# Ledger of designs, part 164: miniprotein binders against a2bj90

Target 1, 235 residues: a2bj90
Amino acid sequence: MSRSARRKTSALNTVLRVVEVFASIQGEGPFTGTYSVFVRLAGCNLRCPFCDTRYAWSLEAGKPLGVEELVEEIARYEPSLVVITGGEPLLQRHPLNSLVEGLESLGLRVQLETNGILPAPARDEQLWRVYHVVSPKDVPVRVPGAKLHPSWVDYARATGRAWFKFLVANEQHVREVAEYVAKLGIPRSRVYIMPLTPEKLDMKELLELHSRIASLAVKWRLNFSPRLHLLVQLP
Short names: E, the ipSAE of ESMFold2; O, the ipSAE of OpenDDE; V2, 0.75 times the mean of E and O plus 0.25 times the DockQ between their complexes.

## First folded at step 20 (miniprotein)

Design QB14 (at its last look DockQ between E and O 0.93; V2 from the best seeds 0.86)
Fold by ESMFold2, look of step 20:
Structure QB14 (fold): chain B 235 residues (1-235), chain A 84 residues (1-84)
Amino acid sequence: as target 1 above (235 residues)
Amino acid sequence: SEEIRKRAEEAIREAQELLKEAIERAKKTGDEDLQWLAKLAEIYLRAAARAFQKGDYDKAEFYLDLALEIIEELKEMLEELKRK
């Protein structure tokens, strides 16, 4: 391999296809309320009918960015949390591990959002040390092709760094989630239920849906996840 | 296809009629939880209709199915109250 070719090969291993980078508040899950920088990676292995980030489904939607430059850009925001999301970020697993290495070397806290179809991190991956919010799409909403990889439950048990978040509309859905997590051995302390919020709800409807799902979380002894960014009208 | 689109349009229209009846029945009960269930079905049916108008038939079908499940749940609860 020529020196020029080796440099290009090395740069390829450190390139991510990125749709957008922006600052906001983490509105969902265990880190709700945290000042965050969101890195939306291109590509997804699902076509969820309710997805509101469809613009990230294709790898072509992302622009190639070098990991070192991306780390520098993220650091300039001075985030309290870096949220890696997408599409499905694990489709770009190798350069994603490089990004995580760079962010962790600066002491930045990292959270990954995933649909859980691809396996959980191995112990020798940089991703092993970050936090994960896993959103299975086979219960209760039952997206075609969705299947939670069982390694996520093992990973959560071994590390304490994974939580499971489910979209629910009503008590029937909550019952299905409760049954599902019990069968898989996922402890209630790691489970969040979150309101399934279609587009264009007015604030009264949005608040009432939140209130109803929160009440169900208490009744069923599960954690509640808001969609806080919608309530406070942030991206 | 045109056939699939026409069936989806009819299904949404039928669900809208079912919902109108369910809303009226729930209102007569005075039960806040039943009235919320009717409102919840309306929220998702509205999302289905909106998605259909935009040609997003997968989203339309998803929200329609959800709305219909909620309407059926509400109808069963209303029938149970009627028998008491």
Scores: ipSAE 0.834, ipTM 0.921, lowest interface PAE 0.7, mean pLDDT 91
Fold by OpenDDE base, look of step 20:
Structure QB14 (fold): chain B 235 residues (1-235), chain A 84 residues (1-84)
Amino acid sequence: as target 1 above (235 residues)
Amino acid sequence: SEEIRKRAEEAIREAQELLKEAIERAKKTGDEDLQWLAKLAEIYLRAAARAFQKGDYDKAEFYLDLALEIIEELKEMLEELKRK
């Protein structure tokens, strides 16, 4: 067996810690409404008080899955998009690049969801080619240890493949987002505001909250992200 | 500690009293935006109370602080409306 064959097999045998794989509709950000396979990776570098996926915080909560097996599992759903999410996917950066390579080889589109604490992809990474939705946790809500890595602004400018999604409750939060993105030189066309929804809202309260935040998005000339999956009762 | 639990319970009760007064004031204005802010504060305060009941004090504190911020915004807007 040639040295070339052993290098190909070693790159494909990378293991990810995966919490869950499921098909649904992308409910948030620039790809809202897209039929998607979600891959929730284990491990997070934050402990957000409002996190709805706390079960993914520990790496040990994920099962070890081979990249090849995971690509085959994803492909069976015939997705319009593959969404890589979790705690923080970039904690598994090396095997994640191998996963992206596998998915792109099948012609699948990939979106990453990240908290933006870790550096953006470099030009030589497979992750450079995919779409990214960055969700800062330092503005307007302040999670301890959250800080947007400046390389995400540079990546967004260089590629046009990044968007920034912010959780907001009221107009003051929307103002803080507008000031923050202006200071960083992030174009408003790349900014989404999303309602901060606590668990167990009734549908009337959920709809009214969406309406109010959407009106603020128009007023402040920002994009609006729904929580579409909550509105249509999907995962 | 039991002391931390008791202080958090007292803080939630105080916020409930502040919210009750703010709701009554907002209703008297007939302003739908002020009524919404009062409702928004109620939503987050209920989230804080639910988290507290589950022993999730980090989540309780987060939603309590958020509810208090909305109550303060509502009070400021109510005082501005009286000056017009």
Scores: ipSAE 0.831, ipTM 0.926, lowest interface PAE 0.6, mean pLDDT 93
ESMFold2 (binder alone), look of step 20: mean pLDDT 82; pTM 0.772

Design QB15 (at its last look DockQ between E and O 0.95; V2 from the best seeds 0.87)
Fold by OpenDDE base, look of step 20:
Structure QB15 (fold): chain B 235 residues (1-235), chain A 84 residues (1-84)
Amino acid sequence: as target 1 above (235 residues)
Amino acid sequence: SEEIRKRAEEAIREAQELLKEVIERAKKTGDEDLQWLAKLAEIYIRAAARAFQKGDYDKAEFYLDLALEIIEEAKEMLEELKRK
């Protein structure tokens, strides 16, 4: 390979397609309430009917940003956590590992949001060191093409740095989640259930839905994830 | 197609009629959990109708199916309450 081809391959590993960067409170999962910078990456391998970020489905919806420039932008917010989300962040795995390396060099904590279709990080990836919230789309709601990659269960056992977050509407959905995680050998302490909220709920309906799903979480001995950002009207 | 649109509109109307029957029965029982399921089904039917109006048929179908599942759960709960 020519020196020019190596430079082009190195440049591809240092550029991310980014939809948006913003500061807010982490509203979901084990880091709920944390002051966070969100990095929404472009491109998704799913087309969930209930997706609220459809604008991120195409890679072309993102702007190309250098990893170094993105690290500097994130650092200016002095975040307690960096949340990497998007469509599916792991579609950009190579430059994402470079981003994680840069952020960790500054002592920043990183959390990835993923649908769990793509393989979990390997031990030699920078992504191995970060926290992961995996949101399966095969249970209890069934999105076409969604299947949890088994390596996420192994990663969770090996590192203790993965949690599984499931969208639920009712007790039947919570039962299906409980059966699914038991079958896979996922500890209940790593499982979150979250209310499936349609767009444009009023605050009374939103709060009642949260209350009902939280009560089911207690009954079924699972963790509860709010949609805190919706409750407090933040991004 | 216009035929797909018409079928989706008919399916939403049928779900609204089923929900109306569940709401009327739920009010007679006074059961709060049953009243919640009826309300939850209404929330998802409204979401389906909004998606349909926007031409988002995948989203409309998703929320309609979810509403129908909740309506069936409410009917099962009504039958359990009659046996007590």
Scores: ipSAE 0.836, ipTM 0.928, lowest interface PAE 0.6, mean pLDDT 93
Fold by ESMFold2, look of step 20:
Structure QB15 (fold): chain B 235 residues (1-235), chain A 84 residues (1-84)
Amino acid sequence: as target 1 above (235 residues)
Amino acid sequence: SEEIRKRAEEAIREAQELLKEVIERAKKTGDEDLQWLAKLAEIYIRAAARAFQKGDYDKAEFYLDLALEIIEEAKEMLEELKRK
């Protein structure tokens, strides 16, 4: 079999449904400000009303892209961080583990964004070694069908490679988050609160909302996540 | 359907009316946190109205419910300030 024929067969067996690949700045969570390549995977197991990436909800929004080809494309950007997002990336768990293997073989740092409904990585998965930002959607916003899988707390404790990020509008929401994470045993050092920003806010409103939520983060001794990409108008 | 649209439209109108009263009362107090709550409710009502105009009724309902929650918080604060 020729080398090109073997690669074609491998690409068909190990493919991801990808909506877009692009370079930008990670605007949220513990790696805020990092030069990143974003890989947006198709398919989601939620229909959050506030979702700003609804175009990734359907699996059909993604086109098949071979994992080896994708690794090469990502590497050409020379990213400081590879952010795998979506939809919900864990819906494509098997080929996602293959992508992580390829990226790690090149020494690239990887972060996954997940709504936490599907279980955390097992020790024998390539995903075990990457960083995870878990955004539960059952508190304080109550999206139907959302429920954090309990394995994420165990994973965070065992590895130190998971953080939990919550959208909040006001102090009542922050109180709900604080109660929720205390009940689950999530230490505050791994908790981020982030302003719930509807689209089309003017810059003054966006800054004031950030300021108010940041002050609450200090008051409640939680980490604050901006939505930096909105402030600097990047994708 | 048409029933859902009419119910959403009426709910947004009611929220806008409640907000108008809360804004006026908040200004009279001079309380900065109360005035922020009124502004925050306005932000989410605008988001609800925009989503409604685009036919995104799930988003409209989400932001409207959030705005109403904040309006109730503001009304509770107004009552507390009167008791001082």
Scores: ipSAE 0.842, ipTM 0.926, lowest interface PAE 0.7, mean pLDDT 91
ESMFold2 (binder alone), look of step 20: mean pLDDT 83; pTM 0.780

Design QB16 (at its last look DockQ between E and O 0.95; V2 from the best seeds 0.85)
Fold by OpenDDE base, look of step 20:
Structure QB16 (fold): chain B 235 residues (1-235), chain A 84 residues (1-84)
Amino acid sequence: as target 1 above (235 residues)
Amino acid sequence: SEEIRKRAEEAIREAQELLKEVIERAKKTGDEDLQWLAKLAEIYLRAAARAFQKGDYDKAEFYMDLALEIIEEAKEMLEELKRK
């Protein structure tokens, strides 16, 4: 391979397609309430009917940003956590590992949001060191093409740095989640249930839905994830 | 197609009629959990109708199916309450 081909391959590993970067509070999962910078990456391998970030489905919806420039931008916010989300962040696995390396070099904590279709990080990836919230789309709601990759269960057992977040509407959905995680051998302490909220709920309906799903979480001995950002009207 | 749109519109109307019956029965029982399920079905059915109006048929179908599942759960709960 020519020196020019090696430079082009190295440049491809240092550029991310980014939809948006913003500061807010982490509204979901084990880091709820944390002051966070969100990095929304472009491209998704799913087409969830209930997706609120459809604008991120195409890779072309993102702008190309250098990893170094993105690390500097994130660092200016002095975040307590960096949340990497998008469509599916692991579609950009190579430059994402470089981003994680840069952020960790500054002592920043990183959390990835993923649909769990793609393989979990290997031990030699920088992504191995970060926190992961996996949001399966095969249970209880069934998105076509969604299947949890089994390596996420192994990663969770090996590292203790993965949690599983499931969208639920009712007790039947919570039962299906409980059965599914039991079958896979996922500890209940790593499972979150979150209310399936349609767009444009009023605050009264939103709060009541949260209350009902939280009560089911207690009944079924699962963790509850709010949609805190919707409750407090943040991004 | 216009035929798919028409079938989806008919399905929304049928679900609205089923929901209306469940809401009326739920009010008569005074059961708070049943009243919640009726309200939850209404929330998702409204989401389906909004998606349909926007031409988002995948989203409309998703929330319609979800509303129907909640309506069936509410009917099962109504039959359990009659046996007590």
Scores: ipSAE 0.830, ipTM 0.924, lowest interface PAE 0.6, mean pLDDT 93
Fold by ESMFold2, look of step 20:
Structure QB16 (fold): chain B 235 residues (1-235), chain A 84 residues (1-84)
Amino acid sequence: as target 1 above (235 residues)
Amino acid sequence: SEEIRKRAEEAIREAQELLKEVIERAKKTGDEDLQWLAKLAEIYLRAAARAFQKGDYDKAEFYMDLALEIIEEAKEMLEELKRK
């Protein structure tokens, strides 16, 4: 299907429910440190107790924005990376594919953040071509209803464009992650462990928690993800 | 509900009592990993207490349960260190 035909289809599905658009640094995962524009989509299929963005849970929290309008807004920031997050962005899958098409036409690199409950992209979706950081919430942190869809493992193997990121507090959690990823066939090179950081940690506590989880990552031969934006006090 | 709030408040108080003992015992051992576990439990228990005060009872329960898991881990390590 031509780009012109996709533009006409995009106009029919042009609306995304958007909570906020802002510039910051990607603080987590494989693109840590990258100057990014964040697009937070409304709606979530989970109610994680540690969620820092509860204001994005309801679809009503987002205002409707046209995809073309949104692409123009994003472009004004001149980002090195566009991070699509939320809520759970895949609840708005149809117009999200249109947004990705628009961003791709400008040569912008896109990363999606997802809890992995909904299926991975199909080969004929624009989302197939972007990067994905999948954060399962059924291990070690156990959120009801948070079962990872198995297609994400297949997608990661087929494309090399997905990584799996897990919040951990201690070595027992890391052991659970290691067992989980081994059972699912997720290679260690695709796995990140990240410190579970509650609000109001002072800098000493935040650094010590990072240090401890990073040491566990080395011990267990897994990748480490900081929460860099917390360390440098960015949104 | 009010019943859930009362149970959560009691559970946090009980966890705080357990943590006091673990902190003191951990200090006496001089073991850095054990002292970190005690500190980590304190971090999450503080998060639970703050969430409870704000009426976020799901967050409070989550962090309280996590703190209790870590307290139990620390108690097991204390027993292991005594046998060696």
Scores: ipSAE 0.815, ipTM 0.908, lowest interface PAE 0.7, mean pLDDT 91
ESMFold2 (binder alone), look of step 20: mean pLDDT 81; pTM 0.746

Design QB17 (at its last look DockQ between E and O 0.89; V2 from the best seeds 0.86)
Fold by ESMFold2, look of step 20:
Structure QB17 (fold): chain B 235 residues (1-235), chain A 102 residues (1-102)
Amino acid sequence: as target 1 above (235 residues)
Amino acid sequence: SEEIRKRAEEAIREAQELLKEVIERAKKLAEEAKKTGDPELLELADDLQWLAKLAEIYLRAAARAFQKGDYDKAEFYLDLALEIIEEAKEMLKEAKKLLEEL
């Protein structure tokens, strides 16, 4: 079989456990505001107490979808960005690389969201060429077992395609983030701080928290990530 | 299990009482800061009022999670609220020292 035929056959015979596919706006990180299709993969290697997507923790929460079928579904939305999220999408690494291959063949721009526990992409993976927003849960929120794999820092240096996003509540948390990224050699330009927003905040509280964390971002010369979808009431 | 639940319920109740005191003292400090016009005291008063609001936000989240039986979430937000309450108490001590110097 030709190289082209083998690639199509690989994509066709690979499945992903998918919780949901939906269109919305990317509300967080460097691509905030972009019309996006979200692909939420099942399974997670963490049980964060603040997680807002607990329904994706179990692999059994996902339906098996063939990669080619999924690519076709995504393409029908005509997205400006495809956001692969979860759970932890790298738990399904092999079929995920097949999905990325299919999306790249259509010229679609892809971003992965990961907690960074599993290693960064190798150079021979399709994931090597996509954008990554890495959200370590070790600092400041201190989720047990949430140690960032050191390969993500090397990957970010080598490719320029990774950013690091941290949930923070106050200045002490921002100080902890600043110390953490300095120790790891992550430049400030790649670091985002984002407000830790519990459920059911009214709009005044949500805006005040955003304002205070944004002011801290300026003070500490870090990037600020909103939770824009909450401010504009989108999923 | 029941012992852990009882301790968590008591801890939330105690934090709610501590927060009530912080809110009242933050309001008084804001009034005093306006009277003095002292820039440092005005800044402390604003920061303290924010810490009180922030502690309320997370303590409310803890209470909601507890009511729903999500004890891991409740503990997470309670610990965060208590940390912020302690920050507020230290700021109140700083503000009182500054007032005594005036």
Scores: ipSAE 0.837, ipTM 0.910, lowest interface PAE 0.7, mean pLDDT 92
Fold by OpenDDE base, look of step 20:
Structure QB17 (fold): chain B 235 residues (1-235), chain A 102 residues (1-102)
Amino acid sequence: as target 1 above (235 residues)
Amino acid sequence: SEEIRKRAEEAIREAQELLKEVIERAKKLAEEAKKTGDPELLELADDLQWLAKLAEIYLRAAARAFQKGDYDKAEFYLDLALEIIEEAKEMLKEAKKLLEEL
């Protein structure tokens, strides 16, 4: 490979398209309540009708940031967790592995949010070491083009570092989730159900929806994910 | 197209009418459940009132999306509201059977 080809490949692995970086509390999944820095990456391979972060769908909506600069920016917040989210973070897999390497070198814990369409991390990727919350969009909601990649089940079994978070509205959705995870051999201990909340929900309605879905989680012996940030009015 | 917009508006109106019927039937069931005092019927009536409210939440989301010209979001929340309305109708059939057995 020519020196020019190595420089082009190195440059492509060191820049992320980033929409926003902010500190908040992780409101969802197994790390709920954790003081976190959120890195929202640009670009998504889905167009979920219910998406609240549509501004992140285009790669062009993100600013190009160097991995080193981004690591320094994240570190200034002294986070208990770094949450990498966006549209779909795994669309930027190569520079994302470099980001994870940088963050782990500082002793920072990293959690990825993904829709699970793209393959799970391979053993040789830095992403193999981090935590993953996979949010399938094929069950119970059926987003066109969504399909959970089977490698996420294998990754979860091999590492213990993946959880599956499903959007649900009612008991029928919870049933479909229970059947789906049973069929895939996903342990119930790794399954979270989360309320499907529309935008601008009233706080009373939001609380009642949380209560009803939490009761279903207990009934169906699944974990419950709140949308805590919405309940406490954080970003 | 204007035709697609019109059909979506008609579908939202039809869903609003279906929801109104479910709300009225849910209220009647709640009154009957209070008269019987049957715990199972009281629970079913509470669950039905919740489903009616949940359908209303999603149907309002559909209508707001439609007003913004976000037809994909409007369709998604309309379909979800209709699914919940159908669940509520099945619960009303179950409740009717329970009332016939009391």
Scores: ipSAE 0.851, ipTM 0.928, lowest interface PAE 0.6, mean pLDDT 93
ESMFold2 (binder alone), look of step 20: mean pLDDT 87; pTM 0.846

Design QB18 (at its last look DockQ between E and O 0.93; V2 from the best seeds 0.85)
Fold by OpenDDE base, look of step 20:
Structure QB18 (fold): chain B 235 residues (1-235), chain A 102 residues (1-102)
Amino acid sequence: as target 1 above (235 residues)
Amino acid sequence: SEEIRKRAEEAIREAQELLKEVIERAKKLAEEAKKTGDPEEKELADDLQWLAKLAEIYLRAAARAFQKGDYDKAEFYLDLALEIIEEAKEMLKEAKKLLEEL
């Protein structure tokens, strides 16, 4: 490879397409309540009808940001957790590994949010070391083109650093999740159910929906994920 | 197409009528449960009233998406509302059997 080709490949591995960076509370999954910096990456391999971040679907919606500059920006917030989210963060896998390396070098904890369609991290990737919340879209809501990649089950079993968060509306959805995770051999302790909330719910309806899904989580012996940021009116 | 828009609007209206029927039947069951004092009938009535509210939430989301021209979102929430309405209808059939066996 020519020196020019190596410089172009190195430059491609050091730039992310970023939609937004902001500080908030992690509202969902195993890290609920954690003061976090959110890095929303651009581009998604799905078009979920219920997506609240449609502005992140295009890679062009993100600004190019250097990994080093992004690490410095994140570090200024003194976060208890860095949450990498977006459309689908793993579409930017190479520069994302470099970002994780930079953040871990500062002693920052990192959590990835992914739809689980792309393969789980390999052992040689920096992403192997971080926490992952996988949000399958094939069960129960059956988004077209969604399929959980089997390697996420293997990754979860090998590392204990993955959890699976499912959107649910009713008991039938919770049953389908329970059957699905049993069939895949995912431990119930790694499964979260979360209310499927449409946009612009009133607080009373939002709270009642949370209560009903939380009761189903107890009945079905699954973990409950709130949408805490919606309940406390944070980003 | 204008035809797809019209069919989606008709489907939302049909779902609203189905939901209205479920709400009316749920109210009757709740009134019966108050007369019998049966805790199981009360629980079933409360669960049915919740499913009716949940279907209403999603059907309103479908209607809002439709009004914005977001047909994929409208279809998704309409289908979800219809699934919940069907669940509520199944619960009503089971409730009726339980009341006929008493």
Scores: ipSAE 0.822, ipTM 0.907, lowest interface PAE 0.6, mean pLDDT 92
Fold by ESMFold2, look of step 20:
Parts: structure tokens; sequence; C-alpha cells
Structure QB18 (fold): chain B 235 residues (1-235), chain A 102 residues (1-102)
């Protein structure tokens, strides 16, 4: 078969359904403060009640966009980090691997945000080589159907390229997170706790919640994640 | 349906009343801690005041979600507020024990 025939046969696997592409600051996790381009993919396998991005739940919310076109759009921003998020990006796993290949060919650093329900990357996937922030939703917030796939712990141990981020409200939640990660064998150096922030908090409330959760992070010897974009009023 | 909606609205109002009771007891503990100057009482009072504020934050979020018809978000934040209210009640029990030891 000619190269042109193989290209036609694989065309659908080079298309992503994309809700939005925008520049901002990564406000959460280990890359907090980094000038980033966010790529929000459509579709999610959860319906979290606290979700801030409900507009990305449906696959139909995204427009089909060719991977090569998307790489060119991203590159024009000259990002220090490309954050692939969603919905749940791993629902579009095959074309996502193509996007990662294109971004890495340009020397762009990539971070994936995932709820961890679908398996971690295999060694032969392009996604194997990028950074991952895994946000399990089965503890402490207990979203139905949100069981973390065990391969993420193995992946984190094998590669050092995954961190685990948990929404918490109080010390009881932090205790649950600590027990959960201990049972799974996740070292605390890979664990972030982050304030669960409902809509419409004023700045004083937002800062108080950050302060309290940060103090708990120190007490429990866990990493703290802010929601920096909320503090500085960026998208 | 209508019965479930009415019950959810009543549950939010009941949580608001429970929170008022926690707030009043927390205020009394803070006033007592100020009078005694006991650092352990002050720490418990500060933590309790924060739990009351935190419960109010999530209960307010539940009420807002309920008014917009987002009942799964309302239930989530209501349950969270009730968990925090229960934590505050347990802390008040600890504070009572501390006061009796002093």
Amino acid sequence: as target 1 above (235 residues)
Amino acid sequence: SEEIRKRAEEAIREAQELLKEVIERAKKLAEEAKKTGDPEEKELADDLQWLAKLAEIYLRAAARAFQKGDYDKAEFYLDLALEIIEEAKEMLKEAKKLLEEL
C-alpha cells in the first residue's frame, strides 16, 4: 500500500475534538506559575458535581481539529508548557498520542491532566514521555465511577513523571487522602492537596481556604497546590 | 420530583439551623478562651471558628446550586457542609472536656 493510501486510511485518528485553546498560567500542581497553552479536549467519563468545566463534558462540545493544525496553533503562542486537559483527555487517546508526538518534535514540554480512570500510558505510547497530573475522584470526594486505575501508581514509580492531586476541604479529607496514598504505595512527595473552592468566594475567603489547606499540607507532610489562577483572576 | 425538591429544601434549612447553633457555641468558646488566656483553648476556638466558616461557605454553595436547579451540586455541598458541622460538634465535645480538666 502507498503512503497516500495509508494516510487516507488513518485520517480519522489524527483528529481531536477540541473545546478551546488558550494561553494562561498553570495554576495548579507541580508546574504552578508556568506560562502555558491549555488545550481542552471534549468528552468526560465523569459528571463531578463540583466540575468547573461542565461545558467540556460532551464530545459534541468540541470541534474536530487536525493534529497538525493544532500543533501549529499551539506553537504560535510560544508556550513554556502545553497543558492537555478536558473533560478527560484519555477518551481521545489515539489522536492524543499523535498530538504529543508533534509537540515533542518542536521541543515543547507537555503535561496531561487526567482523572486516572483509564490506564496509564504504555511504554510504546508517545504519552509515556510526558508529565501527568492525576486527580483521582474516588477519595475524598467519592465521585461515582471514579476508581483510579492501578497502573498509574506503577507508571509514577517507573518514570517519575506522574503526580497525584486531591481536592480537600478539611483535615478529615486530608486524613482520607493520606490513608489512600499509603495503601496504594504512593510516596507523599508525589501527592498534592488542593482547596475545594466553590464558585463566588470573595478574595478573603479564598485566601483563608488556601492558608488552611496549606497548613494542613505542612502538618501532614504533603505538597500543597494552590488554585493560583483564581487568586490572580486568570482563566 | 416535587417531594424530593421540598425535602432537599428542608434539609438545607435544617443544616442552616444546625450551623447557627455551632456558630453560637464557637463564639462562646472564643470569649471564654480570651478570658482565661489558655493557649490550648485559643487554638481550639480558632479552629472551631474556621470550621463554622467553612461549613457556611459550602452550605452557601449548596443553597445557590439548589436555587439554580443544580441538585447534584446542591447535594454534594450540603453533604460536605453537614460533615463539617459534625466535625465542629466533635471539636466542641473536645473543648468541653478540656474546660472540665482545667
Scores: ipSAE 0.821, ipTM 0.896, lowest interface PAE 0.7, mean pLDDT 90
ESMFold2 (binder alone), look of step 20: mean pLDDT 80; pTM 0.762

